# Ledger of designs, part 2: VH-VL binders against Transcription termination factor MTEF1, chloroplastic (MTERF1)

Target 1, 262 residues: Transcription termination factor MTEF1, chloroplastic (MTERF1), of Arabidopsis thaliana (Mouse-ear cress) (q84x53)
Amino acid sequence: AGETSDTGILFREKLIYLQDLNVDPHKALRVNPSLRSAPISSVVSVETLLSSTGLSRPAVGRILDMFPDLLTSDPESEILPVLRFLSNEISISEQDIPKSISRCPRLLISSVDYQLRPALTFLKTLGFVGRDTITSRNTVLLVSNVERTLIPKIEYLEEGLGFTREEVAKMVVRSPALLTYSVDNNLVPKVEFFIEEMRGDVKELKRFPQYFSFSLERKIKPRHRLLKEHGILMPLSEMLKVSDGQFNHWLLELRLRSAERR

## First folded at step 5 (VH-VL)

Design X10 (from L11 with heavy chain N57Y; framework fv_libivirumab)
Fold by ESMFold2-Fast, scan of step 5:
Structure X10 (fold): chain C 262 residues (1-262), chain A 124 residues (1-124), chain B 112 residues (1-112)
Amino acid sequence: as target 1 above (262 residues)
Amino acid sequence: QVQLVESGGGVVRPGRSLRLSCAASGFTFSSYGINWVRQAPGKGLEWVAIISYDGSYKYYRDSVKGRFTISRDDSKNTLYLQMNSLRTEDTAVYYCARHPYLWSGYKTYGMDVWGLGTTVTVSS
Amino acid sequence: DIVMTQSPLSLSVTPGEPASISCRSSQSLLHSNGYNYLDWYLQKPGHSPQLLIYLGSNRASGVPDRFSGSGSGTEYTLKISRVEAEDVGVYYCMQALQTPFTFGQGTKLEIK
């Protein structure tokens, strides 16, 4: 008999508890076999800590369904240090902790000492300081491994586009989402389309790094092809920043003005 | 094993002071908020005070405000209750009890570990 | 302050029969996060209080499944499906939604 064990709790009660949270119990048991023997009180203690931050019951359920390993985590040694890191080292206010976690649940399964703090230190050297410091909006940057994930993306932008480290750092500070994108599945296809079909100057990507945040298939390609069809040239930022309705209206107006001048 | 052990109780005259201690072992003391709860002879439970895990939040029942002070020394894994200007109505068994997983100090749940209590008797 | 009222103040139950204790709060204990900040404690004769139920319906470690908590807002119930001799003692509800935390007056459970 352990201090956290309850031999009287039936396995069926554990399944009902998970279902009440909208956690798929069979998926959870498959992903986390330790859950089969864990007392329900241990599982409930995790839910209770997460709820104490201000997360709604459905939000807690979604997080636990996404990361079933959390169901058997020790709240004191594995979860609480993350919450304290966000509050004390990032200085996220109490009201914004639930929002930060909801935006990036992976924070809860990330080591403070081996992942979060090293990433924060690296990002500070890259220029995430002062007004550009990491906030509740940017915590997703903290969950990527510096050497295996972040540095290779920076190196691709340096070598693939011919930019200096300083130029890449400025791009990343301006568009932090760049560090979250896949090189092979996101960056490379967008660069190839920009150079090969749009015949763009790569210096424009340095001036508008937000280019990489737009859908290649749903926004970049359709808008470029529509402009090309009508013989219209415009800056990348004007092409991509507007809504579909605004773009179509603006395109119609440009076509009308062009026709009237002839 | 996880334990809380109270000490410092005794018999004192009205107007005197006592300092109660609550020694924690078997868990990371600095991660928990701790309560003082008292029980007068033959009466019900009465909540007295709380201190948050980081010591930044403290609250007291109205009848003890200004007379009692809750504090903690995480280096010694010990909680304190300094009781000044004691009244006969303060006669009770005093328990310390932890709340799990408090990272903020104004709401809580589930006092899962309690000490055995220390008796305070205030009489002439 | 939030006032907690328990009923009945005492009950006597034949072993194996069910028991039910009610707890009323002077204001809702349901927080915007969806949880009810009501706990149930048992104090056996000569012992320290022990946690039975927290956040309305969650059973504490080591607590038999014959104990259950239900309710929301201002009305809460603790149920024992089959009372055993070891269940003798005084039961307390407590709100922990806001300081000062407040206990009900207690319900004494005895065996007939």
Scores: ipSAE 0.005, ipTM 0.492, lowest interface PAE 10.5, mean pLDDT 86

Design X12 (from L11 with heavy chain H99R; framework fv_libivirumab)
Fold by ESMFold2-Fast, scan of step 5:
Formats: C-alpha cells, sequence, structure tokens
Structure X12 (fold): chain C 262 residues (1-262), chain A 124 residues (1-124), chain B 112 residues (1-112)
C-alpha cells in the first residue's frame, strides 16, 4: 500500500498546523522541546478541548502561543480538571468560562490541587464569599501562591500601616486588585508619598483602598501638588476619581469661589 | 484498548419498551459526553440523543422527546437509553459514540470512537 | 432544524483518480468562536461509521493525508486526492452547531 512517513515529515506537518493556529513554532519548540517528538494528535486533542469551551480559534492559538507547555499536556488529566474546577467549585457559568480563561490563561497551567484550590480556600478566609465570591473577573487571584505572594502582601498592609488582619481583609475584598500589586514597586512608594508628602491619615487608605490603583507619577503626585499650591484639602476619592479635564475645571471653579470669599 | 459495546436490542411490538446499554472500556468514561446515533435499514445516519460528561445536560431529537431517556452510571462505565412507547419508525441499528475530551457544553464535534451497534426491530 | 444536502449521491472512481464530495447547510455553520461545526464520516460496508474530518478541516487520528476538508459557512467539500480500494463506502457530512445534530443523505463511493 502506502509508504510510511519519515519522522521529519510528520514534524513538518506539526509546524504547519501550529502556524495555522498562529502559534510561533520556533518559540514553542524553544520553550517546550518535547513538542518535537509529541504526536500531532496530542496538539489536536488540546485544541479540541479548549475550543469545546467556546473559545475562538484565534483565542486558542494565542493561549497556546503564550504557554507552549500546553501543546503536550494531557487534556484529560491536566486541563479538564481546571475547567471543571472553574465550573463546579467557583461556579462560573458555561458562557463565562471562555472569558475567564482569556482574562487569565495562566489558570490552564495551574495545578488544581496545589495552587487553585488552596488559593480559593485562603481567599474565602479573607471574605471572598457570598456577594463577594470569586468570579470570572478576579480569577487572577487564584494563580498567586498563598505563602510566597498573597500572605506577604497582607502582612505588609498589617505591619506597614498598623491595620488588623480583619481590617486588611475588608480592604482587599473591597479592592481585590490590591493582591496583584507589587509591594516594593507599587504599595511602598504610594504609602510613603501619602504619609510623608500628603501628610495623610492612614485610616483614609482603609476607607479608600482604590488609592493604590492610581498612577503615583501621572495622577497622585500632580493632583496633590496642585491642591497644595492652592491650599485646598479634600478626600482621596474626590481627588482621584475624576478625569483630568473634570479635575482641572473643578479646581478652577473652586479657586474662583475661594477668591470671591477672601 | 479504547472501545464502546452496545447491548439490549431485540424485536418488540409497538408500544413496548427496551433499555439499551453502552459499556465503555480503555478510557476515562466520566470525562466524555456520549451520543446515541441510529440507522434504519438501508437509510442514512440519524442523531438521537447526547448526554454531557457529568450527566447534567441532555438533548434529544424531537421525535423521541418524552419517549426516550438518556442516562449514565459512571461507577459502571455504562451509558443507557431507555426507550418507551416504541414505534415502527424507531427500527434501526443503534450506535453509541463518544465526544473527545469535553468538560461540558452545548456543542459537539468529532465522534472518534463508535460501538458496533445493537439492532432494535419494532414490528407488529 | 439545519438541513444538510450532499452531492453527488453516488460516484464511481477509477483507483488513483481524485474524488470530491460537496455538502451544503441550510444556514451557516460558522460559530462566533471562529470554528465551522461540520464533520465528515465514512461508513464502510458492514462497519460502524468512522470519523474522517472534524471542525471543517481537521483530519482525525489515523486518517491518511489524501483526505482533506475545506469550506466555511454553508458550503463544504471533502476531497480524496488519490482514491484507493479501501475508501469504498458511504460518506456523510454532519453539522454539530445546534441540536438536533443532522447528517447529510450520504454519498456512496464505488470503484470503477
Amino acid sequence: as target 1 above (262 residues)
Amino acid sequence: QVQLVESGGGVVRPGRSLRLSCAASGFTFSSYGINWVRQAPGKGLEWVAIISYDGSNKYYRDSVKGRFTISRDDSKNTLYLQMNSLRTEDTAVYYCARRPYLWSGYKTYGMDVWGLGTTVTVSS
Amino acid sequence: DIVMTQSPLSLSVTPGEPASISCRSSQSLLHSNGYNYLDWYLQKPGHSPQLLIYLGSNRASGVPDRFSGSGSGTEYTLKISRVEAEDVGVYYCMQALQTPFTFGQGTKLEIK
């Protein structure tokens, strides 16, 4: 009958398949050398499972390009448990599974038993329950290591700001992004500016933890310095939550009224 | 060895019932959705029903709704089709066929493993 | 229901010659996720159906590269570049975009 294919020919077919998915074959082989010997059926099986969730073909390709280790993953034992965890334990609706994965592709390479479930359990102790439960919007918290990443951030807020664990828990539930910010590059510089330059009361930070979501150099510092120049004092939320145009217009009006009174 | 084996077919009169079974081996049965597909003598393939991997979603062809019930027992690696109020039009070879690696969902494709079929004849 | 129409209903091919089977759907099988939910199956005489092509153009495991699927939306084609004796049987297209899933009428391939 037919001739058997050379191993090199099968490898080239695999490269063509990856290119059709918009996966960079050279990057994939560099990151995942086992891809060279893996059968094409393994790659197809992974694509099949991911597309069964409702992910578009370009989205599947982008995920595989970002995490080439997935190309040789066993769908049944390594990927399927993550999808079931999102559906059954997080209770993300079937329609939102593709969105959850697209927002945080790292979920697919995270161990349910050693990463996702321990993180969920820890987050529940902080108050991510009921109305504040983990949803498709904040699954990024599930891929952070509890001991190495999450606990040190909570400890910084406790010890750095003098808050209790219960007060910190309320802050992170209200502003979950706090758990994603770097202590050294984000939290510390913003706290130092707030205390030293703004002479702020740290109690205001637990009332408005969204403070940490604003750019220190492009928003916090410029707006504070403008207010200081004109002897104006206001709550952080009023200072930071408006657009640059709205802030400038408001500042002009306030200065005008102040000048009329004095 | 990955395989599906159907059983339970036979010859019955209209209005009677039959329970078909599909025994799975060589793969993790609980990870797959499974279809029932039938073929009447000398006719083409006709999709009958599907059950999701966890049994929570079941879909049927209109002509069998209310008469057929698809179910699964993952502890026995077995799929079932309970066929009530059988009609002569239900006469066919019944195949079970798996879907590859689906966690759940409303879409199906690529039935890659099929059984040998079991024959159901509904005749007066 | 989505109606699947195949043409031709039968064809006879000399071994080594190409064969082409067309499948038309009554509505687009292109989902918003970018995939075409169309499969091709082969049923050899006395055998169970076997998967050839899924999601429009992907060859199933063990299927020779002489088989190819193409098309999008409402028009699809299965091509066999060089027909062999073992390819005899009935070919079916199937849509899996929505329930009930529906097959075409089938195309019988015979060797001349």
Scores: ipSAE 0.011, ipTM 0.489, lowest interface PAE 9.5, mean pLDDT 86

Design X13 (from L11 with heavy chain P100L; framework fv_libivirumab)
Fold by ESMFold2-Fast, scan of step 5:
Structure X13 (fold): chain C 262 residues (1-262), chain A 124 residues (1-124), chain B 112 residues (1-112)
Amino acid sequence: as target 1 above (262 residues)
Amino acid sequence: QVQLVESGGGVVRPGRSLRLSCAASGFTFSSYGINWVRQAPGKGLEWVAIISYDGSNKYYRDSVKGRFTISRDDSKNTLYLQMNSLRTEDTAVYYCARHLYLWSGYKTYGMDVWGLGTTVTVSS
Amino acid sequence: DIVMTQSPLSLSVTPGEPASISCRSSQSLLHSNGYNYLDWYLQKPGHSPQLLIYLGSNRASGVPDRFSGSGSGTEYTLKISRVEAEDVGVYYCMQALQTPFTFGQGTKLEIK
């Protein structure tokens, strides 16, 4: 007994098991060296727990391939607390747990005490409560570090745009994806274009925070150029929510109406 | 390897108190809800109480409510049953038993690990 | 409280013959999650109880395949396909649907 972790035959059985799950053994061993000595029963117990949530075997394999440290995690002390946190401390139904994990596998490697619960507490202070509570669709917010990631974004919206904390909270609750966007690569360029080129009123960004979800190069800039060429001014929501076909049709009709009034 | 060991049983007069302990080893104690189940001499099994894995929920059989208190100390991997105002009908072997659980932790099924029991005799 | 009723209360079987024990609950043990919260236990003479079947039909670890559980709602059956001398003891059904958890009266299995 006790020889199960270092024999060549047992190690190869482990590699075959990983390959059957479509887990890259070389990457897994590089990221998690303790895999070499871990018994196969430990790996199987992790897969079993994840499958018990309703995740398909291929989905479990993708998660384990993405985060090989899970392969040697103790299911009861390291994984189960995350699953219980999602079901018991957040309003996520048992049926939606697989969806939550599939959309954000990083939840499974995140500390409940040092990451998930602090993030949830912070989000609740912003207004993610009741009807706007965290659901399976936005659990990605829970894996972001409060001090290094979430607070700087809130501060940018407060200081950079001149909004109050309460106004920013309302904005992010209405458009949670804002907390996932890069300040330097997403928020700043879109704000600069809105203020400098579009000559927009920043108050409109509070009314339509979904502005930040649209592509600057593929949607915002092209549509603004067309409106500017034809001397047309319209609200951001009307400008951006419609399909390209609908926008072009509307633009054509408005041009015809404008010509008739001249 | 996985085991539960009860202690604290004895002979006591009606109206007195006893405190039972159940020491757990070989598993993550804090992940499991644990029961107390008793068996009077020559009689069947009778469920007494359960404590949830996080200690937030405690349930009792009606005949012991207000007299018995279940508690746990996860730092010592130990479960307790404080038995006050003991009656002759409390005479039994007391077992602690671990519940299997669904991943949510609050729905339980199957008591898969049992101790050997500790005997409580309440007599005048 | 949910009342659990077992039948028969005693059973004597020749080794190698089958045995069947019934358990009836006063209300359905079928939860909305699709599971039947009915477990079966065996207590051998002088021993602690041991889990045989959980959630109606699932064999516990180490339990021989000659043991099987079936049923749903209010009626459940434990079957032993070929009784062996080591199977002697008292068999209990238990509901875990709601507290207080309740056991049947027990069925004593003896060998002829």
Scores: ipSAE 0.005, ipTM 0.508, lowest interface PAE 10.1, mean pLDDT 87

Design X14 (from L11 with heavy chain P100R; framework fv_libivirumab)
Fold by ESMFold2-Fast, scan of step 5:
Structure X14 (fold): chain C 262 residues (1-262), chain A 124 residues (1-124), chain B 112 residues (1-112)
Amino acid sequence: as target 1 above (262 residues)
Amino acid sequence: QVQLVESGGGVVRPGRSLRLSCAASGFTFSSYGINWVRQAPGKGLEWVAIISYDGSNKYYRDSVKGRFTISRDDSKNTLYLQMNSLRTEDTAVYYCARHRYLWSGYKTYGMDVWGLGTTVTVSS
Amino acid sequence: DIVMTQSPLSLSVTPGEPASISCRSSQSLLHSNGYNYLDWYLQKPGHSPQLLIYLGSNRASGVPDRFSGSGSGTEYTLKISRVEAEDVGVYYCMQALQTPFTFGQGTKLEIK
């Protein structure tokens, strides 16, 4: 009882249990040293709670492998409050709880009082209410720190593009993924390309904020270069929403019509 | 140490009332549903009532519906059972026992902590 | 209401011999989440009940490994591989699938 031996029978049983869940025991022990002395019953209780939501055993194993600190968490005081928050305050149906967790396992290691509820409150001020409320598809927004992550992104869009907070709020409600993108690695390069190379009007970004969801190198730049080469100007939505095959076919048809008009 | 302690039992005549208390210590009371289970002298265990962890859901055995009321005060870590219109068949030792919740508010498993019981005798 | 039926109602065992208690439910205790909502309890003479097995087959903390639970749906079994003197008491199965929660009649285990 409470032995910390890493070669004992009890410790070996714990390793076997983790391996059966497809949890890497060595990574788990490195990330969570408390696991060495924790009773196997603690790990079983966490698995039992997570499985009770409808998560498959492999899904539970993937989550525990991703976040080994969960293996020694108290299910009732640390995990259950998150599940209840999703059901009671977000109003996610019982059937959709497993999907919500699978899409964003980080929810399970997030504090309700210090992370999830403050984020929900902030998102509601941006317009995530009614028909645009947080659902199982966008719970990833709840795991971002308001002060350190969400507000700086809002401020970048306000200051960098000259938009009001109300205008930025409308953009993020239309394209919630904006709040998940890196300012330095995603937003800034795409804005600079839009303004400097595409000679775009920033007002178009308010009308089509989905611009930021497209690859700069694989889609935006190549399609812009083709349009520029042929002297064609088009709205961002027409440019970016179609497949490569559809874009090439469309471009060919426009060129043919242009040739016919002399 | 995890503990539940019942009190409030006694001897009363039919038609009278009693209020039982169950004081919890050593665990996060608000995370658990708590049951009342009774046992008549020489008889088996009989489930009486449960209150959900958040107090929003209460369920009762049919024979006590309308007469018994389960409630909780999480600020005091205490569970109550208000017993009105007592009958001779309510004579029993009354135990409180905690149930652990799965993620759903109504699904519970394993009554792993029990009190020592408090005796209620209803006699004419 | 779900009716729980135990057999036998009484059992006498020589110390060191195995014991087996059966519990039948009037409807399946298997929930859509994959768990069987059946628990086993022991009440030793003069003591409060204590949890032995939860959710069909999981041994409660502090319960010796000579105790095991098995079964699914409507048929469940509690086994004691080697009965000891301290195992004397009344064993109860209980369903927690739906309210009202219901206990079996109890099985009294005595030493020969």
Scores: ipSAE 0.000, ipTM 0.477, lowest interface PAE 14.2, mean pLDDT 87

Design X15 (from L11 with heavy chain P100F; framework fv_libivirumab)
Fold by ESMFold2-Fast, scan of step 5:
Structure X15 (fold): chain C 262 residues (1-262), chain A 124 residues (1-124), chain B 112 residues (1-112)
Amino acid sequence: as target 1 above (262 residues)
Amino acid sequence: QVQLVESGGGVVRPGRSLRLSCAASGFTFSSYGINWVRQAPGKGLEWVAIISYDGSNKYYRDSVKGRFTISRDDSKNTLYLQMNSLRTEDTAVYYCARHFYLWSGYKTYGMDVWGLGTTVTVSS
Amino acid sequence: DIVMTQSPLSLSVTPGEPASISCRSSQSLLHSNGYNYLDWYLQKPGHSPQLLIYLGSNRASGVPDRFSGSGSGTEYTLKISRVEAEDVGVYYCMQALQTPFTFGQGTKLEIK
């Protein structure tokens, strides 16, 4: 008869523990229902392992709040392999492990065997070796699925633009963020605008792959349309790298010149 | 069942050597750093040495540096302590003890599994 | 080396009464990561040591809730809310902040 009361007290202790870590307990329970039955000692063991890497208690709490599934993870079989992969296979120094995790907490919920190691192998084939090797700054590239995410992006750049794998590889090594962009929501609209409206030569995209880092609606389209209105053609780097102030100054000069000729 | 079992103790004269073993079972031995802790008769606990999970880091108390060597053979799930130039003050029960996740820089805590101990007596 | 000092060195309690053991470190055990690297162990007569508390205040698996650890920096306390006959033994604090790891002298708990 006292068992349900005792269970309720233990559950409340777990909620208090999460609040002390600045973890939202309601969000955590919604995202991770297993948390209801998990013993508090299991949750503490996860926090303890993460803290042993050098992460501060607030940083651990932030990570656990972001990924509540970690609260019921087995530290030895699910978390330790990730930490050891970063140290032994990526060769990230012990002092940089906390920084790598803080920059990309998703590493901790990623399988070494089914996600991180396959991604590393694939990235090495693209040219992320030697001076361009994956470091604590580039670990975000490791959390994308090779078959469902990375390969389709590479294939789109190859087939959609008529580039060789070697040419695409050079583009992504120079602009790694390219691998983080959505094909349907980012790459395709920007390529279509470049080819159809700008009448651009796709070879310019190989020379300036940073094109894909600029907003289509806020920067690419407005600047192109203004230049087209005035009959001006310029390289993508000149068009896009300059600040809005510098571009607007050019626009004012163009308007004045057009008015003088009329 | 998670278990550590020490062996190799005995009675020896000063200046001689002994090799202690600690056999692990019931857990993934290669995932844990392991300590040697000793206790002289009627005295308190005294930490002796630690080896990291991968064997790359080893630390010793000053009084045994240069005389004792900690090592591990993960293929045999066994920890070793090679004890050279033994002194009467090395007389103790020697325990091996598993650390709760020794990950980096010996920011470790909680020796949660201990063996039963093996007795080393150094006597003339 | 960090020196660990326990007090008292021995205490006798009547079953059901509380017990308190103090541990002082020669320097702060509070790491920059926010944790206190102080563990508590119990060695029952004729037995191997067993972990009670780790990182200042966390109870080890299987340890009854009558045991609690508190403190920060250089001053730590282990409390037993209601001493039972099975709690007899020697209690040790240990710092794991830096090597060499060091134990206190031990506190012997006896039943009156």
Scores: ipSAE 0.006, ipTM 0.523, lowest interface PAE 10.7, mean pLDDT 87

Design X16 (from L11 with heavy chain P100Q; framework fv_libivirumab)
Fold by ESMFold2-Fast, scan of step 5:
Structure X16 (fold): chain C 262 residues (1-262), chain A 124 residues (1-124), chain B 112 residues (1-112)
Amino acid sequence: as target 1 above (262 residues)
Amino acid sequence: QVQLVESGGGVVRPGRSLRLSCAASGFTFSSYGINWVRQAPGKGLEWVAIISYDGSNKYYRDSVKGRFTISRDDSKNTLYLQMNSLRTEDTAVYYCARHQYLWSGYKTYGMDVWGLGTTVTVSS
Amino acid sequence: DIVMTQSPLSLSVTPGEPASISCRSSQSLLHSNGYNYLDWYLQKPGHSPQLLIYLGSNRASGVPDRFSGSGSGTEYTLKISRVEAEDVGVYYCMQALQTPFTFGQGTKLEIK
């Protein structure tokens, strides 16, 4: 019959709409095939809800490009409950909702009933209460599966390092990022280096759990090598918190003093 | 090899002076604080003095303040202890021992290298 | 001055058995930087002292893993899990938190 059907025209309009949002249509269709048949009004409804929170149009586009499954989500049953959870159960102010979502877009694809609320309950048992309660700064903890992700990390710290549950709870409250790090790719290599090469006592890791936030290859190993070469020992916090410039300047000054005296 | 060697001990009468030396080799001497520690015959260890790696800080046991002076010559990799107005109670083997530094200033820990000691006898 | 008190002053141990030495300080040795400024030394008969443990619990280079240090604040313990003949000597704790640095009176370890 004709060159272009009404269905073909509607599909093209949908592609144009996605391009205007800076969403890659090819990627979106590959990741979310149901997008091909979804009404454009459905996509517009999702964009409208997200924009109503205060997110800029480019920010909404970046989120939708990152998680194309959102393009066919039901705003009222799938997205709105997340926004209400952040506002009512976490008590994030309306003005900070956009910041919370921008910091952790995965919140929007996470079930309140099956992921976010169970994670919050678990985190509360670890001590994320009162002054240490979950805020807009650490909502990333809510998107990790309790049984498959969070519990194994707690068990590694307990059993692998010989810490009690109470000691581990204090560590993760002090350094919440610990719960976001891979056991095999982050925690284990850093523990092995600390014990075997640095000859450290694992008890220091309880005092400075932020140790795990530093790059093993770019920061921990190079700084330890330099300190060992010059016969200097320092607390992990002092070793790792200073900038590369500050650390190198101090070592250079020590070397210059040594050379001037010789 | 990392080594400290003391010298300058001897037998002297009360009121006399001795100068002890501690020669360092096998490590960057100027990067370490060095202690003098003494041990009277058949007695325990007694800390005497320390000098910081840069020579800016010197500390002494109260009983030797004003009589003993710790110093260093990094160009010679040598530590000194000038001992004036010696008393019978200063009779001991004198060891030099290096400390390592912590980043948090002039805090020191662990004396990991010790010399063999030099004997000082103050007798009449 | 900070006073360091060791207990016992002497002990006799059968080879292969464990040994434990206590050290008490008159003031806390825990610095605001998180380290306990207590070191353990061994002086074998006729030898210079040698470092065993530094900053409370860190084993010095070349020291066998049968030696361990524990404690915090004012109470510290040196443990030998299985004593060997080469472990004979006088053990000293020392505080390096503040000058004058002070040693304990020493603990003589002998083999039965």
Scores: ipSAE 0.000, ipTM 0.362, lowest interface PAE 26.0, mean pLDDT 86

Design X17 (from L11 with heavy chain Y101F; framework fv_libivirumab)
Fold by ESMFold2-Fast, scan of step 5:
Structure X17 (fold): chain C 262 residues (1-262), chain A 124 residues (1-124), chain B 112 residues (1-112)
Amino acid sequence: as target 1 above (262 residues)
Amino acid sequence: QVQLVESGGGVVRPGRSLRLSCAASGFTFSSYGINWVRQAPGKGLEWVAIISYDGSNKYYRDSVKGRFTISRDDSKNTLYLQMNSLRTEDTAVYYCARHPFLWSGYKTYGMDVWGLGTTVTVSS
Amino acid sequence: DIVMTQSPLSLSVTPGEPASISCRSSQSLLHSNGYNYLDWYLQKPGHSPQLLIYLGSNRASGVPDRFSGSGSGTEYTLKISRVEAEDVGVYYCMQALQTPFTFGQGTKLEIK
């Protein structure tokens, strides 16, 4: 006749639900302790909203496993505004929303008012407008903090390399990935190698900003060593864009030409 | 308190028109799709129409297509059903019911909040 | 249109006993996203319908755990483990996979 809530049974239901979604429940509880006391209806609401966009159940599970904080998010106030922003302000078609989320799940844990819209506004000032506007392919730029992440990168390119704002803007629009690279761990070591070891002119970096997308240890240094060893000068784009086989063939061709010359 | 309140029902003769309203309160109206569902006296539930959260998608039961128009005014938190060329078979209690997180017309799940209904009687 | 068929049409139960209602769809309600778009509603006498179960098996907020939904594809079941006086009313299944959304004909639950 009497009814008593059983917290253990409710918790067990939650673990089973997460396992059914292929979400690691122990990892989720470690990352999001609030999940322990959150009602299962909250978790189900989040899953339901994400599935309504067209994401498959396994894809939803993967996203929730990657970002367990989503499991206790309020769908209406925290997730739905992101989906509306992508559809209405970025103009991503309904069909492409699932792809946009799958490519950058961090969008779902990003505030529209405090992160996504400020980032979009800043990117527009750099020239991400018209045919160069933000699309489903480069929404990753929207999840970077403007003041702590984006501005320091722009400042490094302006002040550290002696470029104007207009020159930096053109570089970034041509190579948007540049804004995703660490200043200290990516940009600085590559610039130092280019100037000090390669004796390069920084103006070449404006013409080929894709330089920063190549591995310093696995691509840049090894290919420079081979060119230097054989006394060969080559533009950065020719040096780095080609496959290992193509580079080796060009090296062989240049060596043969050098030998024919005496 | 989350609530939907219907109004605009009445007694009309066949061929006449009525406009039903559904006033929403206690939630962000613009974030939800809303349905109209009707129930004839002593009969079961019959889905009539749905409008998406942004008003871009509207779907109707075949028997009301061309006669009924669903619309919304988010500035007033109000849903409408314009019913033209009414028939005796349209006699029913009309409920509005929200669909949470409706992304497109048919990517949806349960109607979790219902109004109390407004009665439409079409008689000669 | 998807046709929804409920059985039984009426059910009379002694308080404390279990009740079971079946719902069959004319085609699968399984969406490509992996969910079954079948909902269950209860309409108590003189009241508006209320959501009990959504997406096949999920209890709506405030619905007692004595209510459970199961099934997939074309066959669904609503179970009440212990019927109480407040459970009297008409139960409807509804498919929300595609428009027009369609209800079953309803199952009237009465107390003996």
Scores: ipSAE 0.006, ipTM 0.513, lowest interface PAE 9.2, mean pLDDT 86

